# Designs tried in a protein design chat: VH-VL binders against q54fm4. Part 8

Target 1, 189 residues: q54fm4
Amino acid sequence: MSTAPSPTITSPTQTSPVVINKSLICQDSTVSNGVQIAIGTVLHPRSSIIISEGAGPIIIGENNIIEELVQIVNKSPEPMIIGSNNLFEVGSYIECKSIGNGNVFEPKCKILKNTIIKDQCSIGAGCIVSEDKICENNTIIAQTQNSQIQTTSTLPYDHHSSIHMTHLELLHKSIPLFHTIKKTPILEK

## First folded at step 28 (VH-VL)

Design n1
Fold by OpenDDE, fold request of step 29:
Structure n1 (fold): chain C 189 residues (1-189), chain A 121 residues (1-121), chain B 109 residues (1-109)
Amino acid sequence: as target 1 above (189 residues)
Amino acid sequence: EVQLVESGGGVVQPGRSLRLSCAASGFTFSSYGMHWVRQAPGKGLEWVAVISSDGSYKYYADSVKGRFTISRDNSKNTLYLQMDSLRAEDTAVYYCAKDSYPLWFGRFDYWGQGTLVTVSS
Amino acid sequence: SSELTQDPAVSVALGQTVRITCQGDSLRTYYASWYQQKPGQAPVLVIYGKNNRPSGIPDRFSGSSSGNTASLTITGAQAEDEADYYCNSYDIEGRHLYVFGGGTKLTVL
């Protein structure tokens, strides 16, 4: 399984504050009808948010980063709920019941059906969270050379939040320069 | 100004049916999810049902599932709650509430004044 | 019983600060909201999200969260703040999409 590290985020040199008041959905992303995406959330090219036939809606909160080749799929008649300030890195697969806030899903990890990820969790590259699993707050799942391990983080959430917002601001500035953006309704905060 | 006005409440016997209406104005009704929330006398708030902006999705509390039906007519800016097989425990003030989002999972940013339903033999 | 737990009643002296808490394992703080209800009236949204006030709500109302707990704080309580306060969130584990706290009766002394 892949042990690819999370990308290093460098603080951008900004001359003025970036106002994030809308979702940013690239034209090359695939989004089903019945998907609700709140403001600030970014969908990179070649990402997909899919509702299967007969399945419930997908609700995505604010300020999420959904990178290339990410697949979010709901196959359940129940709603899929994703909170705010989550990072879904390249190639991650998400088929969860719900995801909370401030989570990191590293490249090519898989979250299988009926899974609940609470808050401030980190799922390592290539790791698999099995069906019906509940990850409590601050859960860390990582891949070692020979096994997948689980532990609990003791790091403050505030540090993660600041980095995430910096990353988000950079994306809102840079993505429209290189990609066509879908016209989406603005959800007022 | 956003306004929600409930109607259709009254006194009914157990096992009977009642239909509530909520007339909406002051906003684009067809753009928002709508909810029913009820409050038994002297008790707290209980979520009852939600319907998406276009009516494609409906969900219910377990306490009313199979008995209540939420619907809407966007051409009339009206939300409905069909209540069948009414029970004494359904006695409550019923509020319609506007969601801040098209589907739901926003906040209940506006409420009607409510309509009283009393189920009694 | 509600999956969101609130103290049934709290009191505050006029001009003082009071905090009302809402706790639950299924609580999502970013989607938490608070509602004020006065006797014989409909609920009114007073705080939502991390700390957002709707238009018309006094700045003495604020929201905060820590872990699985959301809090409504009234800094400088006024007589008109006497009311029932309910927290709300969506339920990630249960059968109910939405859940209200049991409500807190605030008395201003």
Scores: ipSAE 0.535, ipTM 0.817, lowest interface PAE 1.4, mean pLDDT 89
Fold by ESMFold2, last read:
Structure n1 (fold): chain C 189 residues (1-189), chain A 121 residues (1-121), chain B 109 residues (1-109)
Amino acid sequence: as target 1 above (189 residues)
Amino acid sequence: EVQLVESGGGVVQPGRSLRLSCAASGFTFSSYGMHWVRQAPGKGLEWVAVISSDGSYKYYADSVKGRFTISRDNSKNTLYLQMDSLRAEDTAVYYCAKDSYPLWFGRFDYWGQGTLVTVSS
Amino acid sequence: SSELTQDPAVSVALGQTVRITCQGDSLRTYYASWYQQKPGQAPVLVIYGKNNRPSGIPDRFSGSSSGNTASLTITGAQAEDEADYYCNSYDIEGRHLYVFGGGTKLTVL
């Protein structure tokens, strides 16, 4: 369940795909100097991407979705690298070393210091990825009554990518209707 | 036209120092990260160092860390590489390269023609 | 391992299609960039991202990726395509930010 209003969505009308050519950074988000955000990535209101004093930069790839109250924090002198097509759901906390592509971080999960998350992983709501852990491709971490369990994704990669891109296109259309957007420099390449 | 022109190469003995320069023109130099990449004669490419557009972040390959210093002067549109404690294995053509981003994504969209550094005992 | 592995040499008949491959753990996560280098010249970026071609690069160059492998494909190879080709990727495991493959010498027969 989201704690913030979600955009109203209707069934697709079979319109032509939208070309995504910019990032969308809501004015009510907090982004430290030294954060680089690539094309297509969306930051919802009250999300934060913070570089601690003396820490290295945070470099975020394309087409990520960063929902409300998500905190991405680098406290290491080394760069934090986040790839593309990741979904960070409401209230998740990210202090990784690196994150690959196509991952889902469900609400209020915590990704702790010096972790490496590769590709197509799903970290369940409220789950914790402990310091220094490496999550290999297609890892699912979920919460049971008494423990976290780990298994392999049953969803096909093409289906996940389609859902993510559809979601992203809707956000690029809807976010500017409801929120003020920070001005982002247009890069030549 | 984007142009990157390296200079300052030469022949030097091991343990000595050398400073390379790269003069940039045809783009807003202060908006982009810059890299040094080297190539030993007859060998492949090796990434050496990067500096962010405002100079606030610098990172080095392990092979040169502690010996080389990357810097830039945005008022002069010039990138520098200070090379101290040179070793024979540092012998290479040194290229400066433009990143596509203010920090970096490793898309070296423009390269200089390089300057040769020869470290010989 | 952060190493990027390329075959040292590949041959193609004039006008035929060739694929140059690059393998490494980092390519599971990051797209490769591809650079062409002719003798005595600086490298030139020919493909970045999944399949993006910089302005001025012929349409016969394309890129793809699957698993830990990135590929550069040249359709209808021309004599001028004879060169060394390098892949480059972010070094996910090491202290180096970027790593190049060892290079592939393409010979057009």
Scores: ipSAE 0.384, ipTM 0.747, lowest interface PAE 3.4, mean pLDDT 86
Fold by OpenDDE, last read:
Structure n1 (fold): chain C 189 residues (1-189), chain A 121 residues (1-121), chain B 109 residues (1-109)
Amino acid sequence: as target 1 above (189 residues)
Amino acid sequence: EVQLVESGGGVVQPGRSLRLSCAASGFTFSSYGMHWVRQAPGKGLEWVAVISSDGSYKYYADSVKGRFTISRDNSKNTLYLQMDSLRAEDTAVYYCAKDSYPLWFGRFDYWGQGTLVTVSS
Amino acid sequence: SSELTQDPAVSVALGQTVRITCQGDSLRTYYASWYQQKPGQAPVLVIYGKNNRPSGIPDRFSGSSSGNTASLTITGAQAEDEADYYCNSYDIEGRHLYVFGGGTKLTVL
């Protein structure tokens, strides 16, 4: 259980999302004020990063891939923290407390409120991670015909990292060719 | 070059208030989150508070919550820490530190030299 | 108490290599940073992320991580490297928004 101090949200509200240099945010994405996105992270069209009224900020680390129809929502007054090198696939719903690094969220999975996903986890398509759950490193959640199962991966992290970076490189080259990129204030790292 | 200069430290009695200031220069102050970090004599570093670049968000360590208030004036390139209801355990060198990001969760890439606060009866 | 654990003190002979470790279940290595503090001085950022050095930091300083452990390595320790070293991260569970390690006193022999 978290005993984090209660945050204080004051006026004025942030005027725009903060984008660290070399982030790629498509024009057709929705990003609330109070969202920080670090370098290398890619937001595909029709993705959304939303801060509910009175909720805390959303901090997104480096080199994340956020695909179409992904919804990242913070409804808590606490900050939502997403680490680096994560893949959020089409239609994933994320309402977590925190996500670590190198995780894969397959299509249409749901991460519910106050959930902590640590590192190198794989959440299967359509799977639901219940609220308040903590997924330890290397957790795999998969959907079977009748239930969800949980196991632990034995795959080394380096494999994911290498493939992920290659994917990112491709996206950074290709997305601007087909989509308009948001002109957001860029801060040099 | 980036410079952070703390001021306002001194000796105060328990229960009293003190206001610290940090004057920033050498960078676009309004673009970065700012922190207070303290260090009790002979002890390690303790994070105290953070404020986002535009002041929209503030967070505090449990040890100071309800007693300390972080604020900033971007027009003056100045960070503040209002310390109320001071306790003996608040005795420390207080550092202002620059975040590498506009909100936070970057690194503390620059630090001031600190200002000493002594709470003693 | 700190969620990040460091050895209180380590020693290294001049010109030799030393590794300082920081361990914690809540450690996010991608957000880890290391700070050097010499007596009577303010902390100075020496390493952040996987292995990034700020401008002005000698290349003998390097960072690494594995699992829930971050490490600062000094290859070819110099006399001026004698200092306290602190690791820092954020707490993924939100118990402590920012967490410093307890610090490691490095003595150069």
Scores: ipSAE 0.475, ipTM 0.803, lowest interface PAE 1.6, mean pLDDT 89
Fold by ESMFold2, fold request of step 29:
Structure n1 (fold): chain C 189 residues (1-189), chain A 121 residues (1-121), chain B 109 residues (1-109)
Amino acid sequence: as target 1 above (189 residues)
Amino acid sequence: EVQLVESGGGVVQPGRSLRLSCAASGFTFSSYGMHWVRQAPGKGLEWVAVISSDGSYKYYADSVKGRFTISRDNSKNTLYLQMDSLRAEDTAVYYCAKDSYPLWFGRFDYWGQGTLVTVSS
Amino acid sequence: SSELTQDPAVSVALGQTVRITCQGDSLRTYYASWYQQKPGQAPVLVIYGKNNRPSGIPDRFSGSSSGNTASLTITGAQAEDEADYYCNSYDIEGRHLYVFGGGTKLTVL
């Protein structure tokens, strides 16, 4: 399975325009009927976006990166809303009510039902966001040996956003070279 | 050219029913979510209901839930709003609006000119 | 609160810059869309997303957001910009998927 570059890797490419017209959905991903994915979002192989029987739709914004083995599941009759510019790293499990923008979900973290994650949050590897929790902007949740701690981010948003967009541009160039892409309709304009 | 034309408005007594229609042209109707939005005389806009492009998802404002039914006939490029148990507070101009996406993103990029519903004794 | 709050009225001198604001908890997470409505007409989308203009909307219209506030800015206001302006957003707290602000009447002096 393909491993996306870490968000800590910087790219030497500067100011080069990349037109991101479509979502890239790898053929070896599972996407339920009733999932809407906006421009620029990339689904890696073996990722899944699943709507349980009787559940509402999943609406996913622009320029998200959804890595291998990520599971996004809506079991609620209400719509699940995921914003833009989020990174879901390998094996993350997402059963939120809503997720805002610019968040990082590190490998194998679990976002349990009815949670609200706002903007620029970082959920550490293996961490669990308990049911009904609301993570305010800039929340960092990290795992120590015996506990899960919560702090507020001190990192500037502009640096994270730049790294994310550079990563996304690379994926839009590279993914079609190595994977078969699902056909998606063109709706915006 | 995208066009949305509402019809079916009129004056009715409280407790009665009306069905509004919205005829769509100039775009692939079956590819987009559709909304009803209303505006009471002298007041602001109020979102009423949405239906997904294939009709599989429908959601309503609490003020109309259980009384109004949104539907569509993609073979006729027509959106409908069945309004039952009408109340004086339902008096408004009713607009149909096109979403930009197959479900919705709340970007009402095209609107009809509206049809007036008046609920009075 | 799920309400979007707008000032009821604002004035601008011809050719000057005006900002129309919209406040609500949902705007911390979701972009506002902005609609212009002239008397006797249907609303027209003028700004969506962070700062996107639909085709046919003059570039003097722009949008921005910070915290719980979205703003519509008109630089170099023209007489034709006199209208009611509405913001709308997803309703993060309720089953009313979308809510509109109460509207702002812009008067160009």
Scores: ipSAE 0.391, ipTM 0.747, lowest interface PAE 3.3, mean pLDDT 86

Design n4
Fold by OpenDDE, last read:
Structure n4 (fold): chain C 189 residues (1-189), chain A 121 residues (1-121), chain B 109 residues (1-109)
Amino acid sequence: as target 1 above (189 residues)
Amino acid sequence: EVQLVESGGGVVQPGRSLRLSCAASGFTFSSYGMHWVRQAPGKGLEWVAVISSDGNYKYYADSVKGRFTISRDNSKNTLYLQMDSLRAEDTAVYYCAKDDYPLWFGRFDYWGQGTLVTVSS
Amino acid sequence: SSELTQDPAVSVALGQTVRITCQGDSLRSYYASWYQQKPGQAPVLVIYGKNNRPSGIPDRFSGSSSGNTASLTITGAQAEDEADYYCNSYDIEDRHLYVFGGGTKLTVL
């Protein structure tokens, strides 16, 4: 078995973010050096993935959709790890420890520091996941008139997956028609 | 063809230091994360350390943290593992392994043949 | 828990099918990679992702997953398949970057 790792940050700094082949990164997005973005992931204009000074890397999996004004920020010396097939909608703020797979972050929601979002969660628009919170699989957080509510989804994973993939395909076809794509070093995959 | 060749193993006394090297060829070394994985005699695989393609990020297993240092020289296509304050439980075959991503969380798509480190009084 | 568990040993008759299973919470979220290690040799990646086989790996090797389990299946076991097999995945929650199973010794009878 493996044991828990501890990070060390050294110099010199990376000159450019590393993007895995077939990722779609718009020119107007901001991505720090040291960010790893896997294949299929889409960064819309005015999205940002930021590593604070002295912070660990940000690793983003495959086929994520990161929409406009999304902010993903790592301030921890530990790496921030985001899985695959997640949807980050407009204006969402992410400062998590980790995010699993197949999650939906609705507009302007906030995931605060050291949070763990597992799989197939849905964070409603404007909702706030407090610091250090762990959202178990299939967690739904939604905003009512008076408060946030939390429940567990009974929907199958396949439902989200199919829609997400269709969305991705559309974005990969359409975004380059309207936006300039960032010229980044691409690691062939 | 991708090739990883470990060297530097041997017999050392507890408390001593040893430096392992891994010579890489057949791929763009500077583009990939690199790992050390060890295997004690008759035991399973244990992840030891990782270093990003650019060397900026290093992570260690708790079992070796503070004692081992992973590094790389991309100009020489070489990965290193400085092992200080060696213990008997560090006795293992040490493998160099290539990640298929620049940092980590890919897979170990290529392995060296390993080098044996024996820590014994 | 970041632990991946495997049966320590399994046997298969020549030409038959065998399934080696890995179990752990991380497998609910991530695919396993499988490594074959023959005596005195380094591990070799044989399966990764949903069911991806690296070049040079025979098509009798396949991968699958269900719930908190991942499985390596050898359909039509050959004598040369006798080896130790290790599953590997991640534990992001506990910051265990790479987790190996304990390994399964496969004997071909």
Scores: ipSAE 0.415, ipTM 0.792, lowest interface PAE 1.7, mean pLDDT 90
Fold by ESMFold2, fold request of step 29:
Structure n4 (fold): chain C 189 residues (1-189), chain A 121 residues (1-121), chain B 109 residues (1-109)
Amino acid sequence: as target 1 above (189 residues)
Amino acid sequence: EVQLVESGGGVVQPGRSLRLSCAASGFTFSSYGMHWVRQAPGKGLEWVAVISSDGNYKYYADSVKGRFTISRDNSKNTLYLQMDSLRAEDTAVYYCAKDDYPLWFGRFDYWGQGTLVTVSS
Amino acid sequence: SSELTQDPAVSVALGQTVRITCQGDSLRSYYASWYQQKPGQAPVLVIYGKNNRPSGIPDRFSGSSSGNTASLTITGAQAEDEADYYCNSYDIEDRHLYVFGGGTKLTVL
């Protein structure tokens, strides 16, 4: 166990209804042996985090939400690095080089090899981020009519972080009620 | 209490080899990634290499790639750095450092006191 | 090139507040860790993540980040805070995996 400040709270649990001090990995998910998942990240059933033969590890930060049928695959010999507070919605496909923090990957979007997604980006449903692309902070990729467009958010970050944490807290309460959780490994904090 | 003790430093001629060891105690050695970090005399810190807790993943700074090999023996709680083809530029104090994750997250929460390697004619 | 740049030296009057900065492209996406090193000693982790202090580190140490810059702030500097300070982060260019800044020598006047 770690010393303070740690997510493990010995006394306040009697007065606080939600404590997130572990990852939540559903039994019906597929996770390769070289995948590291930090505190608070949730893997829904039928999600996959796969390291191909000869590929490097996948390192995933805190408080990510990885929904059903999401596929995260590293085929590169270099490590794949995914930051914190990202939302990967149903069926999205991720083969990035790195992803920063606070991004939203809408359903069935595809993030192709060697891409770098920085912070606070939003990748629209079914959109494709091409190989080697770098999405700077606050990039929005969306589908309008019959084409993809790229723009930069003109609105300061407002509610995404608070909504994300509320959503995450709900998942930590509700998922164990309906799904079997992988017992180990729980990473030390 | 966590303790890391480096050994194996010394004076060596260019082109020769040295093997550094880091003896670990006070924590479950096999649960954590381990790093080597060096500091040339009068200079700043330079990250050298990392090895995952199970030894399956190893990565090196470009300055040492192909010449240095990081390894570990979890049954002996010992981290190693095999340094081949040593150059004057490799002269430094070498520290071992503990990561707080099984692969790594780059937070070096405990360090040894270091061992000096001097490469000179 | 994910080089981390620090000013080589900074001074502060005893009891005053000082800010040590670290700049680099990788800091847009990754938090810096901060290390204190006194002469002849190993580095000590003082700040990690956004603003986390390991046990035993005084409350006067804090961290912040904005854009490509991370900062270590010492509020009410003490004589024992005189040391070299290094930032460290993930190297987004993957040449070194992790990179340190050049260090900042803090002098307490």
Scores: ipSAE 0.508, ipTM 0.783, lowest interface PAE 2.5, mean pLDDT 86
Fold by OpenDDE, fold request of step 29:
Structure n4 (fold): chain C 189 residues (1-189), chain A 121 residues (1-121), chain B 109 residues (1-109)
Amino acid sequence: as target 1 above (189 residues)
Amino acid sequence: EVQLVESGGGVVQPGRSLRLSCAASGFTFSSYGMHWVRQAPGKGLEWVAVISSDGNYKYYADSVKGRFTISRDNSKNTLYLQMDSLRAEDTAVYYCAKDDYPLWFGRFDYWGQGTLVTVSS
Amino acid sequence: SSELTQDPAVSVALGQTVRITCQGDSLRSYYASWYQQKPGQAPVLVIYGKNNRPSGIPDRFSGSSSGNTASLTITGAQAEDEADYYCNSYDIEDRHLYVFGGGTKLTVL
């Protein structure tokens, strides 16, 4: 019985800690005037942060990961506020009133207008959070065969935070190697 | 050294108007949001208004909305607060405060010494 | 409108440790900033974020958070630490934007 050698997943020995002291905005991203992006936040190529005519500003916190084809749009005269440590996965559409911290938006999900997402929520792939909805802390929205279901997570936040920071460090290291980065003002912490 | 110097305070009657100024120096004024915060005598701090670095966005506390107007002249490194329809409850020391971000939701990392506004009949 | 609550007054003996606590729903989502105000003076930022001190602030000042609370701790209180302390955070949901606690008067005995 030839025991297939377990592939030694050589964890890339990150030899030196990556100091995250700036935002990372790819040249191929679209960002309107009136958008504030804090340090550590990463915008992948083909992502867009758009303020409609007459709409309020968009404020994005620290250490967010915004992947390809993500659309963040403000159409309201009120400011759109996104906290820190959020993951916006490929193709997500965000038109919220506010988003807190430590949330995960899976691919192609939609957050519709005037929605409030608090902290540590998980919005499943392709799910739609309806207009004016308030998602309390630790809310999970998932798609089943017949409907969307909502439940509450019991997973500790520290697990998510640790994984997120590792991912962020990797992106700050790798993205500049493959993509041109916009010259952005360094926001002081 | 960062310096913020408020001026324009004084004694006014209810219903009158007053314009405050804040002269900024020691930093790139046009790169940061600016705030007004007030403190009634013997009371706590109350946020009043904010203006973005480019002046395009302004927001106010409900207590002053429709009566106060925040503005700035980046060429003069000056922040303004136009106060109309003044009320007795507007009596306070008014501080200008610097945000550490271009819009807001940073910290008030620097404050002026304040200027006293007294509204009394 | 979101509110932040603080004890109106606390006392500490010289050289001892004191903790000033701020409580409010906004603190579940956002870090507090702490401001020191001495009589007749402007407020001064002393702590922000998880536990960040601006330049010039002594290391005896530290910040912490838990649940819907934030705390400012002074380890080894000095006479010059006698002042009013205000917590501040954001009220995003109700669009109040900024909210201050009522302030805590610290007396050093």
Scores: ipSAE 0.299, ipTM 0.758, lowest interface PAE 2.2, mean pLDDT 90
Fold by ESMFold2, last read:
Structure n4 (fold): chain C 189 residues (1-189), chain A 121 residues (1-121), chain B 109 residues (1-109)
Amino acid sequence: as target 1 above (189 residues)
Amino acid sequence: EVQLVESGGGVVQPGRSLRLSCAASGFTFSSYGMHWVRQAPGKGLEWVAVISSDGNYKYYADSVKGRFTISRDNSKNTLYLQMDSLRAEDTAVYYCAKDDYPLWFGRFDYWGQGTLVTVSS
Amino acid sequence: SSELTQDPAVSVALGQTVRITCQGDSLRSYYASWYQQKPGQAPVLVIYGKNNRPSGIPDRFSGSSSGNTASLTITGAQAEDEADYYCNSYDIEDRHLYVFGGGTKLTVL
């Protein structure tokens, strides 16, 4: 399937804070009926959020970044709940029970069924979070040679949030310049 | 003016059934998830059930699973709660509550005044 | 199951500031919503998300959260603020979807 290159912003000298009051869902993404996406979340082209036959809904919070080729799939009759401020990098696969806030899922990692990922976790590229696993807050899972290790981060939450929001603001400015956006409901507040 | 009006409460013996209704007006009923929340006399609030705006998703608290059924009729702007196999611990004021999303986020922005269900011999 | 814990009662002098707290594991991942309930009335949503007020709620009501704790703050408490206050959150253990705290009775002296 053919995709357009991701847009870039050439040489802005100064960026201003943007008020984020909507989600951005690229037209080239695939989103099943029964998916709810909150304000600020960006869904890149060729990503997919799919509900299998007989499965429950997928509820996604605010300000998430879902990159190209990410697949989020619910096959369980229970709701899948994804919180806010998460980064899903290219090609990651998500079949969790729930994901909290401020997590990073590096490229091509796999989050298998019935997993619970809490907050501020980092799942390394190509790593696998096995079925039914619970990753407590600040868990880092990384690949070392042919082994997968788990450690605990001590990095402050507020540093990650600042970098994430700056990235998100850039995407909200740049993506509409180069991609067609699906219509999403905008709630008046 | 958003308005939710519950009805169908009353006194009933254990093991019997009741059906509650909630008539909605002043908003697009078919666009929002709806909840039932109950409050036993002198006690706190307890979430009971939710139904999505299109009626395709329904979820229940463990205390009522298998006994209660939530439903809606979007053509009549009405939410329902069918309560079977009633027990004394189901005695409560039952509120309907509007979510602010088509599925739910659990933000109950409007509530009815409630209808009392008393389960007593 | 995941519980939300609130103090059962708190008092404040008229015009003073009061903080009502709610604690639970779910609040590490999800913001609390706060509901005011006066005797004989239905609950009213007063705060949701981090610190959002619905239309019609006075700006003396504010919310905050840190760790596993959410707080509702009323600055310059008025007689009409006397009520029960409930926090509510998504149940991280997914047994009930949503859980309420036990409630806090606020008395304005």
Scores: ipSAE 0.443, ipTM 0.764, lowest interface PAE 3.0, mean pLDDT 86

